# VH-VL binders against Nicotinamide mononucleotide adenylyltransferase (POF1), part 29

Target 1, 258 residues: Nicotinamide mononucleotide adenylyltransferase (POF1), of Saccharomyces cerevisiae (p25576)
Amino acid sequence: MKKTFEQFRKSNLLFQVLKGPQHLECQKLFVLDSSFNPPHLAHFQLLSQTIKNFKLKDTRSHVLLLLAVNNADKLPKPASFPTRLEMMCLFADYLQEKLPQSVVSVGLTVFSKFIDKDKILHEQFVKGCSADIGYLVGFDTIARIFDEKYYHPLKISDVMESFMSGSQLYCLARGDCHLSAESQLRYASDILEGKFEPVIPREWGARIHVMQNDYPALRNVSSSEIRNKLKNGQVESLKDELPLCIYDYLINNKTIFD
Below, E stands for the ipSAE of ESMFold2; O stands for the ipSAE of OpenDDE; V2 stands for 0.75 times the mean of E and O plus 0.25 times the DockQ between their complexes.

## First folded at step 23 (VH-VL; framework fv_prolgolimab)

Design q3 (from n3 with heavy chain G53S; at its last fold request DockQ between E and O 0.70; V2 from the best seeds 0.77)
Fold by OpenDDE, fold request of step 29:
Structure q3 (fold): chain C 258 residues (1-258), chain A 122 residues (1-122), chain B 106 residues (1-106)
Amino acid sequence: as target 1 above (258 residues)
Amino acid sequence: QVQLVQSGGGLVQPGGSLRLSCAASGFTFSEYWMYWVRQVPGKGLEWVSAISSSGYSTYYADSVKGRFAISRVNAKNTMYLQMNSLRAEDTAVYYCARGEYSYAWPEYFDYWGQGTLVTVSS
Amino acid sequence: QPVLTQPLSVSVALGQTARITCGGNNIGNKWVHWYQQKPGQAPVLVIYDDSDKPSGIPERFSGSNSGNTATLTISRAQAGDEADYYCQVWDSSTWVFGTGTKLTVL
């Protein structure tokens, strides 16, 4: 994987699919954007609950695990990009097994901003095909997307119009956020009610889906939490937080986060 | 073939204790959530307790919290239910069940034990 | 503290179609599972995830779920289908069973 990653880095490519179909094969696309440091069952939970809550079980979908490799000149920490990509590939196999109605790809991009990610995906992955794109992210990511400080002097309503018109945002409410879980769950409704106008158009509320976290055993699962448990020797508890393939990978490679 | 064989149970006075066992075979026990579900004779089904694959996470119905304890020994392919401070309303047939995943979460029960009668009576 | 409501009993003529409903607030946003239980026996899973069937379950059994109602449909009812039927869901922190329905085949 090191060689593959270096080839990508040297190629000046903006996007590349490393595993699975090279282009979109289904009308419904789920993009799981994360650092995957490491992948864990809460990532699967987000996808799982999205499918369940919106009754998409019988809908053929394409799942893209996307890793942003921005500022590649800086050393990524704690796990290297090749290591993350290896785990992502294992995770992709896991998801493919668990989701027979879906096709799973692993991709990487140099873009960190969603507007740029969306643009490059439309250009190089979707390629003009009809697509219903859902981005699966954390609430903190959504909050950043709609933070006007990142857009000055331009308006969010102008810059993000194309993105928001062609995509859905899905996330799970969590307790480790600046907003309470209750506030997170009301976020979309608040937008619809115009509470954030004129910064956030009220109609965008219909495209944001904050879901209740329904799996108690996974509510506190995060990559950082997993790394901390590994560091502290709490290995057994990780079996409930990781796919077996990822668990085994981490157990056999305990130094990857050093 | 998947098999769940139960043992234990019987007659006990109010305030007494019983321990139920469920021996599993025919599958990788350590990869599945396990459950206890009870049924009052002539009545419906009620979930009692759940234990995660590793045994790290346990869950209980409000009606049994603080009195019942679920556990498992994966090396023995066995799950247990320790029932303390038993009440008359705990009288039921108790079933061991294997949990199956709805994607990321075990939502339903695909295999069941034969059931064990627990009778709490003075 | 969710409640899944089922009719107490449903009757169906031999060879006809039986429908057993399971009502719950926004149950359509959940996946519903169904169990068959004959007298003196343990429950048997007949439908999971709204509409999927375990191996060995006849094609006559089907499930659907929308709005506030899930439905178990048994086509071409046979005498052997006479049993109690329970719906079940996962609800945030609890595995919840319906009240149960006794199906009689006439």
Scores: ipSAE 0.895, ipTM 0.938, lowest interface PAE 0.5, mean pLDDT 95
Fold by ESMFold2, look of step 23:
Structure q3 (fold): chain C 258 residues (1-258), chain A 122 residues (1-122), chain B 106 residues (1-106)
Amino acid sequence: as target 1 above (258 residues)
Amino acid sequence: QVQLVQSGGGLVQPGGSLRLSCAASGFTFSEYWMYWVRQVPGKGLEWVSAISSSGYSTYYADSVKGRFAISRVNAKNTMYLQMNSLRAEDTAVYYCARGEYSYAWPEYFDYWGQGTLVTVSS
Amino acid sequence: QPVLTQPLSVSVALGQTARITCGGNNIGNKWVHWYQQKPGQAPVLVIYDDSDKPSGIPERFSGSNSGNTATLTISRAQAGDEADYYCQVWDSSTWVFGTGTKLTVL
């Protein structure tokens, strides 16, 4: 993946699929946008609970694992992008095995903002298909998407109309935010009730889906927590937090986060 | 083929102890969560305990918590249930079972042992 | 602790379709698994993840799950289907079995 990543970085490309179908093949698209440093079972949990809660088990879905090369560098000593891409490809194979009705792609983008990611995906991946994009995100990402400071001097209502018209946001409630899990679960209905107007149009609440986390043992699983356990030699519990293929990769490559 | 062979049951007085074992073959034991499920004669199934693949995480039904201890020795392909402070209501057939993932979490029991009767009576 | 309610018994004529229900609040948001248990024997998994079948389970066994009810359906019932049937879920903190249903094939 080192050579493939360097070719992308030196190109003028804004988006590239590195594994799996190059374009949307299904009526439903889910995008997992994450640092994947490393990928873990809580990533899969978000996807699987979305499929379950929205009755999509028998619906053929396309899953895109998306890595942004700019914002993924904010964490101290994260794994290199080529190493993350290797793990993303392993994770894609794992997801494909677990979801035989679905197809999985791995992609790169230069964009950090969701409005820009959404635009390039509609132009180059979805390509005239009428399907909405479902973004699988953390609540911290939802909070950032609707934070006015990232769009100044433009109004959120003006810049986000296209994104909100063609997209859905799915997340699991988490207890580690400024907002409590209960407040997060209420967030979409608060928008629908007009509590954030005129800044956030009430109709956008129909596009946001916050779900109860049904698996308490996975609530605290994060890439950062996994990296800390590996650094401290606390390997035993990692089997419960990672697909086996990712666990094996990390054990055989313990220095990738150094 | 997957096989789970149990042993260790019998008659014991209230307050006594027993240790059940479950010997596994036909699969990579260290990759699977393992479970104990019991059934009082003439009644339904009740989950008792779970242990993760590594043995790091253990789970217990409230009715047995603090009295029962699940363990495993992956090098021996064997899981155990140490049952202490036994009560009359613990009288049941005890099954070991292999767990399997419902996507990201192990939820169901795809293979079962033959069952071991534990009778707690004076 | 949640209760998964099943009818105590269900009767079906040979060759007809049996339906065994498993009731729980919002059970449609949980994966439901089903076990068959013949007298004196260990349970056997017959359905997992609402509707999936392990290898070796006949095509006449099927499952569905929506709203507050999951259903095990056994079409073209045979004498060998006479057994107790249990539904089971992971319920956010524990593994929970239904109350059990005795299926009688007439």
Scores: ipSAE 0.701, ipTM 0.870, lowest interface PAE 1.6, mean pLDDT 89
ESMFold2 (binder alone), look of step 23: mean pLDDT 94; pTM 0.953
OpenDDE, look of step 23: ipSAE 0.760; ipTM 0.898
ESMFold2, fold request of step 29: ipSAE 0.644, 0.683, 0.543; ipTM 0.849, 0.866, 0.818
ESMFold2 (binder alone), fold request of step 29: mean pLDDT 94, 94, 94; pTM 0.956, 0.957, 0.956
OpenDDE, fold request of step 29: ipSAE 0.881, 0.791; ipTM 0.934, 0.906

Design q4 (from n3 with heavy chain E31D; at its last look DockQ between E and O 0.50; V2 from the best seeds 0.64)
Fold by ESMFold2, look of step 23:
Structure q4 (fold): chain C 258 residues (1-258), chain A 122 residues (1-122), chain B 106 residues (1-106)
Amino acid sequence: as target 1 above (258 residues)
Amino acid sequence: QVQLVQSGGGLVQPGGSLRLSCAASGFTFSDYWMYWVRQVPGKGLEWVSAISGSGYSTYYADSVKGRFAISRVNAKNTMYLQMNSLRAEDTAVYYCARGEYSYAWPEYFDYWGQGTLVTVSS
Amino acid sequence: QPVLTQPLSVSVALGQTARITCGGNNIGNKWVHWYQQKPGQAPVLVIYDDSDKPSGIPERFSGSNSGNTATLTISRAQAGDEADYYCQVWDSSTWVFGTGTKLTVL
């Protein structure tokens, strides 16, 4: 992955697919946007609960694992981008085996903001297909997306119109957020009832889907928690938090996060 | 070929103890969650206990919590159920089972042992 | 502590289609797994994740799940299909079996 990443970094490209189909092949696209440092079972949980809750098991879906190269990590010395891309390719193979009706791609982008990611994906990956992009995100990301301070002096309703017309947002409610899990679960219906007008148009509530977390053992699984356990030698539980291919990779490369 | 061979079981008095064993072969034992499921003769199936592949995580049905202890020795490819403070309602056929993932979480039992009868009577 | 309700018994004529239901509140949001148990034998997995089939299970076994009902379907029923059938889910906090259905092939 070093050569491929260096070629991208030295190029004028804004987005590139490194594994799997180069363009959208299905009517439904899910984008899992994360640091993947490392990929873990809670990443898969978000995807799988979305597929289950919205009855998409028998729908041929395209899954894009997306890494933003400007994405900040939770620890001072995170894994290098080539190393993350390598693990993302292993994770893509794992997802493909677990979701045989799906198609999986691995891509990277220079953009950190979702409106820019959405624009480049429509231009270069979706390429005029009539498909909504389903973004798989945390609730704190949803809150940031709709926080008007990040768009000042522009109106959020103007800036977000293209994004909201072509996307869906999916997340799991989290007990460790500023807003309670119960309030998070009501967020979409609160928007539909007009409680955030005029800032957030009420019709956008139909595009936001907050789900109950059905797997309490995975609630606290995160890339930072896994990195911490690995550095402290607490590797026994990591097999229960990671796909086996990722676990094996980390055990054979314990210095990745040094 | 996956095989789960059970041993242990038998007749025990209320308040007594018994240890069940489940010997695995034909797969990488440490990669799989393992389970105990019981069945009162003539009645339905009831999940009893679960243990993760590493042995780090253990789960128990409320009816057995504090009395039963699940364990595994991965070097021996063997899982155990230590049953203490046994009651008449613990009388059942006990099955060990191998777990498999429904995507991100282990939910179902893809291979089963032959069953071991435990009878608790005074 | 959800209850997965199954009919106590279902009868089917040889060569016909049997349907065994598993009822639960909003069970369509859960992955449903099905087991066959013949007298004196251990259960055998026949369907997992609503509709997926392990190797060695005949194509005439199928599953579906939506709303409040999951269904195991056995087409072209054979005498050897006579057994007890259990549905099972992970319910947010525990592993739960259905009440069981005795399938009789006439």
Scores: ipSAE 0.663, ipTM 0.855, lowest interface PAE 1.7, mean pLDDT 89
Fold by OpenDDE, look of step 23:
Structure q4 (fold): chain C 258 residues (1-258), chain A 122 residues (1-122), chain B 106 residues (1-106)
Amino acid sequence: as target 1 above (258 residues)
Amino acid sequence: QVQLVQSGGGLVQPGGSLRLSCAASGFTFSDYWMYWVRQVPGKGLEWVSAISGSGYSTYYADSVKGRFAISRVNAKNTMYLQMNSLRAEDTAVYYCARGEYSYAWPEYFDYWGQGTLVTVSS
Amino acid sequence: QPVLTQPLSVSVALGQTARITCGGNNIGNKWVHWYQQKPGQAPVLVIYDDSDKPSGIPERFSGSNSGNTATLTISRAQAGDEADYYCQVWDSSTWVFGTGTKLTVL
C-alpha cells in the first residue's frame, strides 16, 4: 500500500479509486468521509442505520470510502496514510460482506473541502450519471460546513448552494461533541424553523439528517477513543467497537499509532 | 442447522437463585448477539437481557437490572443467565434467542431455544 | 418506550385471509418483525424487516408497515396457522413486543 500511495502522491491526480469499482455503479451513492484512523463500527453503524432509518434496505447503493490526503500542511498522525489505506481496504471488505445490496469502493482525494470533494466526485466518479449522493459524516463536520467563519466574506448560502442542492448529509449524534446530543438531534429541525437564517437557508434542514445511534456502545466510539484504549491496553472492549478484521489488524500491528 | 438447547430452571423460593444455560450449535457463536426473552404463562413476550458476541457488552431490562447477570463462554458455545433475588413476578418461561447478523445492532431474533420454566413460589 | 398494540384475537375461516395489526406511533418508520407461537412451543420468526420472510416460511405469510400500523397477512389460512402472533420492534432503548394476538382458524 505504501507504493500505491506514493504513486498517487507523485501523480497529478486529484482523485483515484484504489479498490472496488472505478466509477459509480448505482444511482444511490454513500460517501463515507473519514480519517479512518482506524475505521470502526460506528462508521458501519452510520451507514447501516442510515439504510435502516430511511428504508433503503432494498435499494442498491454504492459506498465510497473516501480518504482525503493533504500533506501540504501537516504530517499524517498517528497512522500513516498507507496504513489507513490498508485498514480501509479491510473495512471495505467488511462492508461488502455486511451490505450485499451495495458495492464498495475505496478512494483517495487531495481535497479537504466538501465542495471540492463533491465536484471531483461528480467529474471523475459519477461521470455524468444521475446520482443521489449522501455524505456520511460526523456532526462536527456538519458544524464546520455551516460555520460562516470559514466563508467570509462570502455567504454560506451562495458557496454551498450547489452542494446542498444535490446532496444529503447523514450523521449520528454523539456525546463527545460541542453540542449536546439533544441539540444535535434538533439541529435539522432548527434549521427548518429558520433559526439559523439568513446564514443557513431553512430549506437545507430537509437535507440534513442527524440520527440517534441505536447502538449504545457505539455512541462514544471514535478513532481517537480507540487509539487511546489501545494505548492503555484496554483491548477487550474493542471487539465491540471494531470489525473483527480491523481488530485483528490492530492487535497484530500495535505500533501503527506510535 | 442452528440449534439452541436450554437447560436449568425449575422451582425456587422467593429470594433464591437459578442459573439458566443455552447451548448453541450450527453457527459461529461468537459472531452473534444472544438474548433472553421471557414469557409469563398465558401472557406476552418480554425482553430480559442481551449480550454481544464478545460478551463484553450486556444489557438488561429494568425489571431485572441488578438481579440478573447474562454471560457467555464462547469456547463452549454457551450462554448463561444467572438469576438472583428471584421474585414471584419472575415466574416465566425463559427463552434464549439469537440476534440477527446482518447489522451491527440486531433488531430481531431469528432462532429461539425450546424454553425453560422458572417458577418462583413459596 | 413505545407501546405496540395488537388485537386480542382474530378469527379467520379456513382458506380465507387473516390480518393481524400492530399499532404504534410512527411504527412505519421502524422495522417490524413478527413471531408465531403455537401452544407449548417457542416463538418462530415469520416476518422480519416489515415484509421479508425467513427460509421455510410459506408464501402465504406477508407483512406490511406504514404510518401507525404494521400488518401481518396470512392468506389461505390453514388449521396449522392457529397460534399467537407477536409483533416486535427495536426502540431506542429496548426490544419491544406487541401485546400478542390469538389467531383462531374456524
Scores: ipSAE 0.705, ipTM 0.881, lowest interface PAE 0.9, mean pLDDT 93
ESMFold2 (binder alone), look of step 23: mean pLDDT 92; pTM 0.940

## First folded at step 24 (VH-VL; framework fv_prolgolimab)

Design u1 (from q3 with light chain N29D; at its last look DockQ between E and O 0.80; V2 from the best seeds 0.64)
Fold by ESMFold2, look of step 24:
Structure u1 (fold): chain C 258 residues (1-258), chain A 122 residues (1-122), chain B 106 residues (1-106)
Amino acid sequence: as target 1 above (258 residues)
Amino acid sequence: QVQLVQSGGGLVQPGGSLRLSCAASGFTFSEYWMYWVRQVPGKGLEWVSAISSSGYSTYYADSVKGRFAISRVNAKNTMYLQMNSLRAEDTAVYYCARGEYSYAWPEYFDYWGQGTLVTVSS
Amino acid sequence: QPVLTQPLSVSVALGQTARITCGGNNIGDKWVHWYQQKPGQAPVLVIYDDSDKPSGIPERFSGSNSGNTATLTISRAQAGDEADYYCQVWDSSTWVFGTGTKLTVL
């Protein structure tokens, strides 16, 4: 992945598919947008519960694993982008084996904001299909998307209309968030009831899906929790939080988060 | 071929203890969650206990919490159920079973041992 | 208090179709698994994830799940299908079996 990543970084490209089909092949697109530092079973859980709750088991879906290479958050010492791309390709193979009716792609983008990601995906990945994009995200990401701070001096209702017209957001409620799980589960219905008008149009509540977490043991699995366990030598439980291929990669490369 | 061979059952008085064993072969034992399920003769199936692939996480039915302890030794391909403070209502055939994933969580039991009878009687 | 309710018994004529139900509140939101148990034997998985079949299970076995009911369907019933059948779910906290159904092939 070093060579492929370096070529992308030196290019003028805004988006590139590195593994799997170069363009949308199905009527339904799910985008898993994450740091993948590392990928883990809670990423898969979000996808699988979305498939179950929306009765898509027999529907052929396209899954895009998307990494933004210009991280605005500057998280504590992440794995290098080539290392994360290697793990994303392993995770894509894992997903393809677990979802044989689905198609999986791995892609890179220079954009960190969802409105820019949505625009470039419609232009370069979806390419003339009238497909809704389903973004698989954490609730903290939903809170960021609707935080006026990131759009000032523009109004959210003006900036986000295009994104909310063509896309949906899927999320699992989490117990380790500052907002309670109950508040997270009410968020979409609160929008539909007009509670945030005029800032957030009530019709947007139909595009946001917060699901109850049906698997409590996976509720607190996150990339940061896994990195902490690896640094503290608490590796025995990590086998239960990771696909085996990712676990093996981390055990054989323990210094990637140093 | 996947095989789960059980041992360790028998007759015991109330308050007594038994240890059940489940020896696995034909698959990579350390990659699978393992389970105990029991069945009172002539009655239905009841889940008893689960242990994760690494052995780090353990789960128990409320009826056995604090009295039963599940464990595994992956180097020996063997799972155990230590049953203490046994009661008459613990009388059942005990099955070990291999767990398999419904996507991201292990939900169902794809291979079962032959069963071992535990009788708790005065 | 989660209970997966199954009929105590179901009878089917040889060559006909049997349907065994498993009832639970919103069971359609859960993956349902089915086991066959013949007298004196351990259970055998016949359906997992609502409708998927393990290798070696005949095509005449099928499963469905929606709303409050999951159903195991056995078409062209044979004498060898006579057994007890159990549904099973992960109920968001524990692993739960149904009450069991004795299938009799007439």
Scores: ipSAE 0.669, ipTM 0.855, lowest interface PAE 1.7, mean pLDDT 89
Fold by OpenDDE, look of step 24:
Structure u1 (fold): chain C 258 residues (1-258), chain A 122 residues (1-122), chain B 106 residues (1-106)
Amino acid sequence: as target 1 above (258 residues)
Amino acid sequence: QVQLVQSGGGLVQPGGSLRLSCAASGFTFSEYWMYWVRQVPGKGLEWVSAISSSGYSTYYADSVKGRFAISRVNAKNTMYLQMNSLRAEDTAVYYCARGEYSYAWPEYFDYWGQGTLVTVSS
Amino acid sequence: QPVLTQPLSVSVALGQTARITCGGNNIGDKWVHWYQQKPGQAPVLVIYDDSDKPSGIPERFSGSNSGNTATLTISRAQAGDEADYYCQVWDSSTWVFGTGTKLTVL
């Protein structure tokens, strides 16, 4: 996987699919954007919860695991990009098994911003086809997307119009965010009510879906938490937080986060 | 073929204890959540307890919390239910069951043991 | 915890269609699973995730779930379908069964 990653880096490619279909094969696209350091069951839960809450069980979908590799020249945070990619590939196999109505791809991009990610996906993955794109993200990412400080002197409403007009945002409310879970759950409705105007157009509230986490055991699962448990030798509980393939990978490669 | 074979149970006085066992075969036991479900004769089904695949996480119905303890030994493909401080209302047929996932979470029971009668009576 | 309400009994003529309902507040937002239990036997899963069937379950069995009602439908009822049927959901660390329905095939 190191060779593959280096090849990507040496290439001037902005996006590349490393595993799975090279282009969108379904009308419905789920993009799971994460550091995957490591991938874990909360990632799957986010997708699962979305399918559940919106009754998409019988809807054929394409799932794209997307890793941004910006700043690749910097010292990688705990796991290297090749290692993350290996885990992502394992995770993709897991998802493919668990989601028979879906096809799963693993992709790389150099873009860190969602608007750029979205653009490159439309150009190189969707390729002009009609697509219903849902981005599966954490609430912190949503908060960042709609933080006007990142857009000054431009308006969010102008910069993000194209993205928001063609995308859905899905996330699970968490207790470890800057906003309370309750506030997170009301975020979309608050937008709809115009509480964030003129910064955030009220109609965008209909495209933001903050969902309640139905599974208490997965509410506090995070990559950092998993890394900490590994570091502390608390490996037994990780079986409940990780796909078995990821668990086995981590147990057999304990130094990947050193 | 998936098999769940139960043992234990029987007659016990109020305040007594019993331990139920469920021996699993035909599948990778350590990869599945396991459950106990009970049924009062002539009545409906009631979930009693759940244990995660690793055994790390356990769940109990309010009616048995503090009195029952679920456990598993994956190396033996066996799950247990230790029942203490038994009450008359605990009288029921107890079933072990294998959990299956609804996507990310085990929500339903796809295989069941034959059941074991527990009778609590003075 | 949620309460899943089922009719106490449902009767169906041989060869006809039986429908067993499971009521619950916003049950449509949950996955509903169904079990068949014949006298003296352990329950058998017949429907999971609202409408999916385990291997070995006849095509005559189907499920749906929307709003406040989940429904188990048994088409072309056979004598062997006579049993108790239970709906079941998961909710906030609890696995909840319906009250059960006795299906009689006439």
Scores: ipSAE 0.506, ipTM 0.830, lowest interface PAE 1.3, mean pLDDT 93
ESMFold2 (binder alone), look of step 24: mean pLDDT 93; pTM 0.948

